# Designs tried in a protein design chat: miniprotein binders against q56419. Part 59

Target 1, 326 residues: q56419
Amino acid sequence: MEGRTLEEVQEEVFKRHGVLVPKKELEDLAKALEEAGLLLTEKVEARLKEEEEKLKRERPMRLAGLSYPEGEREARAFLEAFRASYPGEGEEARVLLMPHLEPSRVPEVYGAALAALEKTPPPERIYLVGVAHRPLKEKAAALPVPFQTPFGPALPDLPALQALDALLPFELFNTPLAFREEHSLELPLFFLKGRFPEARVLPLLVARRSPELGEALKVVLRDFPGLLVLAVDLSHVGPRFGDTPLTRTLAEEARRRDLGFLERLAEGEPEAALAFLGANPTRIDGVEVVASLLPLLRERKGKVLAHRLDLEAPTLSAVGAGTLVL

## First folded at step 4 (miniprotein)

Design v1_68
Fold by OpenDDE base, second read of step 5:
Structure v1_68 (fold): chain B 326 residues (1-326), chain A 108 residues (1-108)
Amino acid sequence: as target 1 above (326 residues)
Amino acid sequence: GDLIERLEELAEEVIRYLKEHGEEDLARYIEELIKWIIEALKSGDTEEAILILTFLAEYVAEVLHRLGAPEELVKKVFELIKEVAEALGMSPEQIEEIERYFREAIER
């Protein structure tokens, strides 16, 4: 039986769907499928097709019970604790830049986002723009389905999503499997849904800079006003990201780039923010998102509410996170 | 260190060619794939690195073929990918698959 290897299946899935499925998940699936007498490839394809078909209906929680509580009561207490971790007051946001890092690593940064949301009138819709940590078929994608949260489903704004799709030179509704495990949307959405339970959501991912996305969104926002949220992290430095172990010099450079980026955004100069990073040697995560949204960020003045460079001690690496209001 | 250098060289060769031919979007995409391989290598995720490298090989071979790239460039790119593949401990069968992508790109 010329059964494809797990690697071949993983490759085929990546090629077809732009998703890297963990080998362990494929192994577990293979085992389950072996028990069911189907060829690994056919079964994995069938399972992926099943997962893809499920994602046509809803996006389930993947990080509930891990990164945030699954139960609504516990989830509300979680929000209150995170808000309490930031001692400052927020400002009204038209645009919110917030992290998508594991919440426990940067609680006060998420707390600052919550503080801003407290000062923000409830939007009709939220444009949630995350970072694609997996390949997309196009520069950007959307998933036009309910996203599950402890506070109930975050419902898509289908009319606004369709209006956006119609203005893009590519199919917006591509690579649904890229959304399956994408934390850049799920983690911010927890906080956003908790604060604005009635808001519709446009869950967007950016893999590559798309000027077309920013121009299209600018038009869509006229007819479909809402809160724009950039769910992005900042610098990624240390061995996990190919640097030497974190030193004072490396940390200072990461902070300098993070703050210099955020401050220029706060001045309404997003092009200057991108130019300031140059080759982006500290690997600021949000560059492609900001580059895509330039038309929406220009001339908007705001304030940096929080910043942290969080050390991951086991790897001697660090990730920057920030909260910016515009 | 040597692997990253080879991947950077690969990136430079392919990206340069693509930019010279007006394919800036493809160049950026390939750059991101290579960055992803480098990140996987740095994290010690060899399986992920192999997967993305294999995809990159097929994709680059197809793109170079479609653009009518010189055989010398196709061969150079293949050799760089092969060096990385060997260093990652890819099997002879996996390397042969990569070789097939580039062979098909030259013969078509």
Scores: ipSAE 0.005, ipTM 0.238, lowest interface PAE 10.8, mean pLDDT 86
Fold by ESMFold2-Fast, scan of step 4:
Structure v1_68 (fold): chain B 326 residues (1-326), chain A 108 residues (1-108)
Amino acid sequence: as target 1 above (326 residues)
Amino acid sequence: GDLIERLEELAEEVIRYLKEHGEEDLARYIEELIKWIIEALKSGDTEEAILILTFLAEYVAEVLHRLGAPEELVKKVFELIKEVAEALGMSPEQIEEIERYFREAIER
């Protein structure tokens, strides 16, 4: 009945069931279905408005009890176990690239990030840049509210966020609902808040490359210095991402592209890192974030601390994850 | 030598079953994964061998479950994988995770 005329519906019912339904009855049914659809749409819209209003006050935990423990003591033990999974020492970070996929899949990569945070002086604020997994009204967005964690709320740096908003050609606080279910911010924030409980945060999402964001952030960081965190995953290969099932050749290509990308960033050459990927055939999602933050990454040398390709057997797919300090 | 022989025996059991059930593409894919493990072992990359064996074990358990494979075949495949896993030095915790996938394949 969807997308069909009343005459077509009447004819099909007659052919299938041998019954001629009067057009008036079909019209009445269509009106009832349309009215029910309108009521359902209004209820959904009302629920979304309610959720959007709640997000004006705080961002609640969504992955507590799933990706990390809900209780503070258990969360602390969990974080320390991840640190223990990485045998190396960290390096001080002014810029940290870390993953946002499920932590239990790559504990040593998150452990490397924790090692770097141990060597890093406590920042007054953290610029946490993740990847939007839902559409944004603009190229980037932020949500200026406390983000709940098992270690207490991560408080927004309102003066720095307002300074950033003032420099951008678009409204920074443009899509609150995009932050309702956003693991690219929530998962890194769990680790960051655990290590730097006093740091305020600027929770930022990038949907598409925004060079104006990087230029504005360069200005804001002079007045509001802090730790820059790029919360990005690397290659995405296999059927879950529209590709062929994982093979040795595909895994080698993903690792080659991940490491080539990270190593060029470590040399302070972000344009070379982007050029190396070309058309980005293994779908490194960090490309849009790196392309947005070029002025903050140039001439900043560092080190790749860890890299893993996480294999997902049910989907015959894989996701790359890495930790880079600059 | 024995480790490669166990992987070859695993390949024969699974591939024969899949081909008998018209799953030629799956059979070729499983064979490619087993060859990947063997090449990792020949190059001395034990970490890679463990990674791909774990991936293979979970996938094979799901495939055998989906096709309604006999309990005896599922058990034999697990035993072969367990022997390889133990020889590679996989932890009891890692082996228990693999065993869980094959146990679920039998119960469902």
Scores: ipSAE 0.700, ipTM 0.892, lowest interface PAE 1.2, mean pLDDT 90

Design v1_69
Fold by ESMFold2-Fast, scan of step 4:
Structure v1_69 (fold): chain B 326 residues (1-326), chain A 108 residues (1-108)
Amino acid sequence: as target 1 above (326 residues)
Amino acid sequence: GDLIERLEELAEEVIRYLKEHGEEDLARYIEELIKWIIEALKSGDTEEAILILTFLAEYVAEVLHRLGAPEELVKKVFELIKEVAEALGMSPEQIEEIERLFREAIER
């Protein structure tokens, strides 16, 4: 209807259906559609405001009963099964890179993360950095409320969050609704809370490269030491991501890029890791997280514990997942 | 030899059906996936062969169901996949997982 008058609409209906619709009826219909649109907008705004108010108190579980068990006993058994999926012993982490895709797709990779957490002394707090799957008003955001888990609520580290907010050139608590359904935080948090039930959390989302976030976090971590967790997936290949259907060549290319990226991070060379990706283009959803956290990753050496490429038959696509300890 | 022969029989059944139904591009893609399994086996990478067989099984089930393939063909294709899985030395648990994925794909 862009650029069309009511008279043109009336004429087209007559030509196609042999019916002359009175202009007043078309005007009344147009007005009703406009009013319905306005009412729908008001209802949407009211719903969003209600959801924001709920998020001021707590962040409820969204994936319980779907991606992990709702009950504590069943959740504990689930966690232990994932740990058993990885035959290695793990290694102590000061920085942990782990995935956030559906855990059942890559149990060995989550098992490797659990193995690393077993070797890691309980931190007072966890800086959990995920990827925003919904738009943020700023480059990054945090939600300073308890996050519910089957192991009890993961409590926010309010003093550390406040210290971080004070150092940033933008409002940190800027997009509460982005946290309502965010698996890049919820899925890693399930594993982290199961291992470190007493640790407080800084739940952070990155949407775009924010060097100021990395600089601020470097300062905050000195005053508020803790475990840094990058919850990121690796290569995304196939039609679901704008590529051709998965082939051996694409899979080998994805594995090579993922491992090359992780190995450079393990050498304490995050700029080299990003440059490697630039020379070998891929759709890694964690690139903006790593690019934001450069000051925290430089000169930290570690080890790649696991890497898998998860193949999605319905979409002929694949997603890389890895566990890296620094 | 026997394992490669079973993979060739699997390819023959699926590709023939797809070509008979005008799905030339799908037939070529399935052929490439089977070649990938064969290449993995020739290089001694049994883990990769198992991974791609699992991917192939789910995809083939979905394609055949979407095209309305007869139950007899779907059953024959599954039995061939199971024979390949057994010949690869897959555990009962791994074979059960392929069966689950195949059944779930058919219901899509």
Scores: ipSAE 0.667, ipTM 0.879, lowest interface PAE 1.4, mean pLDDT 89
Fold by OpenDDE base, second read of step 5:
Structure v1_69 (fold): chain B 326 residues (1-326), chain A 108 residues (1-108)
Amino acid sequence: as target 1 above (326 residues)
Amino acid sequence: GDLIERLEELAEEVIRYLKEHGEEDLARYIEELIKWIIEALKSGDTEEAILILTFLAEYVAEVLHRLGAPEELVKKVFELIKEVAEALGMSPEQIEEIERLFREAIER
């Protein structure tokens, strides 16, 4: 290999495309490239370009058969089971905060989201705002392509996306590769598409707080009304996230922060919710999303439908998840 | 433990400077990147840590340059990143690239 190491290729890909390609994928690609007599860098770039070009047309399912069923019939049964896991009734949502955690970990929290969606008139469009777990070129991004689901493609609302782009001081349609493996959109979208098959979608990612996004969306929502969905998790505590193993004290602190955050949001006080977290020592995932959407969350009263701090026993770590209706 | 401490020191230096200059959003973004590196380190994913560290280095160098940061701060930040990079087993060439980025941030 006269050229760049796998790490150098991974770095270059990350720098150019804002995507962390797993080393294993690079290794498999490198092996395939060696077998083809092509330089790793050129082929990785070519494959990334191909993946980027594919993402210009559609976003395929990545978690089908893993986190949710691939088949429509099985997917419908999955939705019914998740709804059944929440014994309560929902409320009509204008804003829905729901998790993006692995569904099997917090079924009743997703069930609460489904319960809320049952009480919600079918929206024309869904503004789905997720968390970027990969770097973006800008503070926020959108992918204006169909997202594949077991229920058929979730089609983008191009007019609304264009209206949003026109109001932002940065290019909204940036870092398409960041959407490739982003579960913060894919997992919530499964539930949303299953409930509202005809709704158009605006798939948005937030990497860092963008007040401009909230102000722009507030304007766009006047001409393009729809359901706003915040796909965010709550506290991340334990060894996986840099803490000691989960203790009663750490779990109580995580719950306190999660519930205190959600309750203040439910009172229509998003600034108070952010202030309550301070330095966010329990690493609530949704902070940058909420901070970006302040204009849309102010003065909206609602209800916390569900909360769970889910223990991942192998790592003695826990992640908070909640469902909030506004 | 030592690496995490160096990353926390890096965070403190950069975040403090950014906050003092009214760049609260940039400060938070850098904090999140550093947290991500720390998480990668704790999980034993050194490759991810290297990748994010390299991105952080480029981003911090650019931001410090754009803000006209003092040479002493840029050098201190570089030394902290270099220490982490060396400890992660980054190649001399990768470290030299980081050094180049910070040198450019001082000279321009």
Scores: ipSAE 0.011, ipTM 0.234, lowest interface PAE 8.8, mean pLDDT 86

Design v1_7
Fold by ESMFold2-Fast, scan of step 4:
Structure v1_7 (fold): chain B 326 residues (1-326), chain A 108 residues (1-108)
Amino acid sequence: as target 1 above (326 residues)
Amino acid sequence: GDLIERLEELAEEVIRYLKEHGEEDLARYIEDLIKWIIEALKSGDTEEAILILTFLAEYVAEVLHRLGAPEELVKKVFELIKEVAEALGMSPEQIEEIEREFREAIER
């Protein structure tokens, strides 16, 4: 689009329609389109400001009717179906690692997370840490508003969020718009709210390694104890992620790296888990979250409950997903 | 029946069509996926075989649709995939899901 010249446009019209459009007419059209684009940009900017103001009050559902049912009854049945898809028993979690990719693609993995939540005493609050899929002004961010779900709003733990903000060297509530469309929080929250309807939440996004976030959270968790949830996906392989089409060897490598990472976390050795991945050649997105939360993961032993590599045929790609309790 | 023979028949139909339309690289890739399924079956990993068969089914549907393959070939490939899925012990619900994914890939 941007790379097409007026001369190239003139040639294309001639080839397709047998008409040679004068250069002046094409120049006038290009100017009109550019001016229309600027006006459209102004309207988009105005709309984004309106959306940002709305996000000061609440975070609406974006994936209801797509990734999960909108109605409470249907949502409850959906949740129970996911639990039923996992044949095992859960383990109590003080820290839970679970995926955030489309639930229907890895139902047993979400089922394992639900099994763990069944064995976990209801927490007063959940520290839900996801991965930013849009730029943040800082390394991490939070949004201190109710998040809508089919089970009612997940209410923010304002005192705990304020305590966290006070300990950080940057403004925690720095990028509200990044939360407008963020599945790494919305999808895990659906399951968490269904199981712990009374728990308040701290919805947190990590864009880049923030050791100061982990240090601050360790302090806050002492005064405001709760369940820590790392909502992260594992390996990302294939052309959609700048890689070669999925092969048996690539799938085996992705599984090996996913499981090696998770098993080292289960031994309470998060630094060893990061070192095992090295340059992270299969692109485990959880690396930045784990690196930020090191103080909360050290010396916590646990168990890998499930792991799946989800295959995406249209893109010849795959995404790893797992459930780990610590 | 012999599951390996059914998978080889599926490979023969699709690979022949792709080679006739200049898609040598795609033909080799699909052959590699078929071999992966066969190796999984020989190793007793039925779950892996089902996973890769489902992946293959969706990919083949998209490729054949993109190339404008005859409707009869698309139907034949789908029926062969269903036969393999049934022989692998997939539930009627899982087979229906493969059918849905196949239809979605064609409509994309």
Scores: ipSAE 0.433, ipTM 0.780, lowest interface PAE 2.5, mean pLDDT 88

Design v1_70
Fold by ESMFold2-Fast, scan of step 4:
Structure v1_70 (fold): chain B 326 residues (1-326), chain A 108 residues (1-108)
Amino acid sequence: as target 1 above (326 residues)
Amino acid sequence: GDLIERLEELAEEVIRYLKEHGEEDLARYIEELIKWIIEALKSGDTEEAILILTFLAEYVAEVLHRLGAPEELVKKVFELIKEVAEALGMSPEQIEEIEREFRYAIER
């Protein structure tokens, strides 16, 4: 029992210290705590408003020097090393599914994505769809500002973003703060900007299933053709994700689940891919993205270029990653 | 054969100690990790064997530290893991990282 009444607090203090504290003094303490709480809320609001104001101008790099090099020369060498880690040749992509987890953990998977981009004609724009790791007011959001990279800023495609916004039943530019620390966009963007430095970008986050987003994107892509990139990770297993410690059986199940999902997408059957996951319980963060983009994925055949289940020893956990071209 | 025997000896030492301290669930988990390594070795998947050995090493070092295991046991466990790691061709850097975890487990 929580028992947080003033009478209960008074009784607990008496039991602990042998002193009966007058209710008025406890009321004064409660008021002071409420006043402190309000002050903390005001300080938080002021800080968030400052962060939002900065995001109106640009989205700065957050992972430079951590997940990728800060300098352009070093970033170029880093990108070439990732390409070299994949021995295969890519295939032209009209739709690319690639991961957004720490690149150094699955270099061959990012290398496969780079191989696909190498065979893809430079697009005028990239529709970069990631997963929201911060709360969103609406099911999806976008941020119409330059995103900084070591290769220079990735410029927003404002006409295409505005066309998309006009077709949606909600405000697309609804949660700027969601983009402050969003690796599902920043990490794929590093590789995309390195390969297509002149392409404009539509940075999109999906928090919950939005069929209306997929329908709107189908219309916008007709008028503003470009490369569609789904930046999603696959299975999440282990204690870091609220599950039991990784075992061989769970790892094998995760690999089978990931490949079954990707293979069904490669056959142009995204509903079958989602149904497969429903029959095989899992935590794939790309589910909401795929479910939102169904109209763009149906009847589009392709190929799985790479897959890895990255084993994270310190947490006894694992995350699946793959590269799929459609 | 030799590697499997060392892994079985590792299992015997750690599992016995854990069961003696009422940690049946931890004992079962460690046994499963060791079986995973053995199966990977039997299938020729050296890369997976190395990855799971790293999982095992970090987990065992942490558990032995939390339980205040005797220094002699911690040293024996590390030596068995090191022998397996060396035989699998694990890098000096990877082995040194495992050694650091077990050195921490001994510190009182």
Scores: ipSAE 0.174, ipTM 0.678, lowest interface PAE 4.8, mean pLDDT 85

Design v1_71
Fold by ESMFold2-Fast, scan of step 4:
Structure v1_71 (fold): chain B 326 residues (1-326), chain A 108 residues (1-108)
Amino acid sequence: as target 1 above (326 residues)
Amino acid sequence: GDLIERLEELAEEVIRYLKEHGEEDLARYIEELIKWIIEALKSGDTEEAILILTFLAEYVAEVLHRLGAPEELVKKVFELIKEVAEALGMSPEQIEEIEREFRELIER
């Protein structure tokens, strides 16, 4: 009975069943419901602790059989089909921006990312930076365990993660449960592990701007060089995201903002990219990641390989996705 | 051409149905989507035309189904959209996707 008085409960029962329930019976019921609620809360708390303990050992696949195939052979064919969807050649990446949107919605954008990975020398490690879709205790977090994929487990780079943790003013391994269901890491990781099966990973989530993360990563990358991947989606427009139904004007605005943001990043001007968006009216979720990683993005020139605004007819909404190499 | 004329005629039938069922806002929105597809067709932007046609097809089918429209009206919408898609050079795979969504909607 959250926020409901006994009088309100009594009135509702009277309206529904035409019976006035004696207050003592309502009090007894309220106590029973509160006790049941406490027991449910204790059971939920126990389950969350069990899940958190499991996450200390490994991060299981959540989207296998839904967003990508469970079997290695089927997963390989799936990945190659995405590469085939992009007719262009890739370019070498030291920094790769790629989406975390459902891959089947934007196959040519993931294909462009795969093309870039084909031109990139195999890294010893990948710094995979996604967006937290659940609250974190700190501005950023990491989970230092193997992440399961159809291509085998993506192993954590423990020395690099520990070096990063030591440089941060907060505990890096602060919210394991945030990683239980996190598509901004799982979906890009599928493609990255498929192309670089021997690379170790640093799975990182950003919830809020953390300039200290970018400064620490700049130091860690000097001792532990690797591929930096920003797994971010672009504009989110339409009723699903608080706008009116998708119109030609709204779609044009979303495309303009996506491309303006990406092109400024490609010029090595991440501050200009952020300034271009202003208040971020089309809700590019990469803003917090870019703002955190400024020291790693400045003066790196590159190229936008692909961009698409994916239209969601049932929700009259759209989500932007792009591939950028720096 | 003739396909644009037929698209406009079917659009008027769908819009009339929606207005008769008190869905004036939906009718106006579908009218704007149809104007968008026709403008893309006239400008020769085939990629935009295909994208908006797919969006329109999915949306119109869903709206008509939710309102309990006669199956024959839903079929007319689907067949015209498929014909326009074929004329625009959509691949057999893209057309099959539209057919699949129609079958899912009517649960056959």
Scores: ipSAE 0.094, ipTM 0.602, lowest interface PAE 5.6, mean pLDDT 85

Design v1_72
Fold by ESMFold2-Fast, scan of step 4:
Structure v1_72 (fold): chain B 326 residues (1-326), chain A 108 residues (1-108)
Amino acid sequence: as target 1 above (326 residues)
Amino acid sequence: GDLIERLEELAEEVIRYLKEHGEEDLARYIEELIKWIIEALKSGDTEEAILILTFLAEYVAEVLHRLGAPEELVKKVFELIKEVAEALGMSPEQIEEIEREFREYIER
């Protein structure tokens, strides 16, 4: 019951079973669970504290050997193969939107991102903005430590991160455990570090809309210019995401939603992109990132280089992925 | 179908074990959590079921360990929880987290 109020538990039981459970009975059950979990609670807290202390020094690779190769030589060949999967040429990016789902599912989309990076002059730093898949203490967070990759550690831009922290109404360096297993940062960073091995990084996670983050970043980017990367996936449809099983019609609607969103961003109209999603904005996990970064996206025109809706047949579900250069 | 039947059978085994060890209140609560998961599986409501499933996995492992339950029983519980997570559309990453919890339990 930790992480849920007794009122929320009572309401859920009533909604599902038509029974109003007295608070006293729920309190008694919560107490019995708390007592039973004392040893688990102490052990879990000790483990989390140890992991947090390790993360203060560096963020290790978690997906190496699973989503990408561990060795530098094999990792380089992997990047070359992904680039080769995209038949087009890239365009110079000041802002790059790229996916963070499993790369092997959308190799052409990651290939398009690599093509854009080939046309982009090496930045001194990369502002890498991902989506938090774990709860954050604040609306956004950063971890100012080296991130390990097969190409060597991606070093944090400490002066730029400190400048950003100073402008925010909350502590930027919060929830370090959220960075232990965060594929929305790890997967794009693998590709970015392979192309720009000397660039420093600002690894940022967005959990909820933070207009103050976008306003602060606009100021910081003026003094610390760099490449802005939005690491976001597009439509999430099907039972895996709480929806009905995927049909041809739903897949077509998801593709139109993704492309309509991306094309409006490409016209420099991020508010129009958000409005276009209408009643279903939560189906695109990048909505919170785009909504936070509005000041950085307005009036920047660009091009959609690639888009795919990746179908997951076993779950009758799909995730959209795209590459957009602004 | 088959998955729901196996959930009911394993639930009865776990609940019986808990009652035999004087944990009637915990057994009752676990029974309600399993009913929620079964209802979510039938209705396609996955978000809350995934939250409940994650809690159940961690909690059951600890309680069975404290009571000295056979590791074979704990293994059966985690394998079925994985199958339920797959049926509910849980991500490969979330399923691996359940597997990690099970490995850590064995190492304890």
Scores: ipSAE 0.000, ipTM 0.083, lowest interface PAE 23.2, mean pLDDT 78

Design v1_73
Fold by ESMFold2-Fast, scan of step 4:
Structure v1_73 (fold): chain B 326 residues (1-326), chain A 108 residues (1-108)
Amino acid sequence: as target 1 above (326 residues)
Amino acid sequence: GDLIERLEELAEEVIRYLKEHGEEDLARYIEELIKWIIEALKSGDTEEAILILTFLAEYVAEVLHRLGAPEELVKKVFELIKEVAEALGMSPEQIEEIEREFREWIER
C-alpha cells in the first residue's frame, strides 16, 4: 500500500528473506519505480498526441477483418448477403434510423436498411449521426477527415461541416480521439458507402442531448440537402446494463418498448416517442440522438421495416435493433 | 412431439446436475428458458424457438464449462441442440457455426 513506511518495508523483507535492505536502496528503488511510472505516463500521453495528429489526416478502418471483410470484392459479397437476408423491398428514405451493433447479429435489420437505400435516390451527402461511446469535450462532435472503408474513403463534406460549426455555440471538431474507435459510425458507414459510393459524409457523434445541434442541422440541411441517418441501437436489457438476467417477460417488454418508440417516430411524433419510454429512457442509445434532432423528425411520417432483439448469451443480456424510414 | 419430449428429458438431467452442485438459481433460470422454447414450439413460432434455443445452447455450454461437468453430459447437450436446430430448419451455415463453437469448447 502507498502508506507503508520504508522502515516497515525493510523489516518485512528481513523477516521473510533474511536480507537487510538498506533504506537508501529502498528509497532508490521507490524513486526508480516512480520515474518509470512517470515515463510510462509521458509515453502514453505522447502516443495519444501522435494518434490525435494522425486523425487530422484520415480515420483508418478498425473493424476490417472482424465485423466486415477488408477486401473490396469480399466486402461487396458480404453486403449483398445482408440485403438477401431481408425479404422486403424497402421504401425511400429521407431520414433513416438503423443500428450500429455487430451486423452479423442482426442481418435482417441491416438488410432492411439496405433495401431502403436501394429505393432512395443517391444523396450528395449523408448526415451520419452516431452515439459517442467515449467522453466528448462537448455535447456533440464531428471529425472532418476521410473515413477509410473497403469501398474506398468516405470523403467529408467540408463546406457543410464548416457551416454547421459556425452555427453551434461550441467547437464542433472538439474530440478527434473519440472517433479513433467508434463503431456507431464505422459499421453504418460500411453499408452507406457500399450503396452510395459518391456521397460525402458528415460524421457526427452525440454524447448528450443537444437541441442546438438539431436547430443548426435544420438550417444547414436547407443549403446542403442530404440523407439524415440516425445510427442508434434500441433497448439494452440484462446484467451487462444493470438489469436481471434476460427472461421472456423482459424480452417482451423490450420489444414492446422498442416498437412503441419506433412507431411513434414513424407517426412524426418524436416527443411522444421519448415520452413512451417513460422513466428509463437512457437505456436506449437513440434517446439522446432523437432528443437532439427533434426539429428534423417532427411531422415526418414513415414505416418500421424491421426489428429484432439480439440475445447475448455470455452476459444474459439483449440489445434491440431496428430499421425505420421517415 | 418427440423433440419436445427429448428436450424436456435433457432439461431435467441438466437441472438435476445443477441442483446437485448447489446452483439452484442457475437451474431455475435454465428451466425458464426451456419453458420459453417449448411454448414457442407448441405455438408454431419456429423463429422464436430457434432464437431462444441458440441463446440457451451458448449459456448452458458456458455454465457446464465453469462447473467442470462430465464430457458426456456436455456432448449430450450439444447433440440435442444440433438435432433440434436441424429439425427446425436452421441453415447449414448456422449449424456449422454451432458445431464450430462446440468444437472449440471441447478443445478447451
Scores: ipSAE 0.456, ipTM 0.764, lowest interface PAE 2.1, mean pLDDT 86

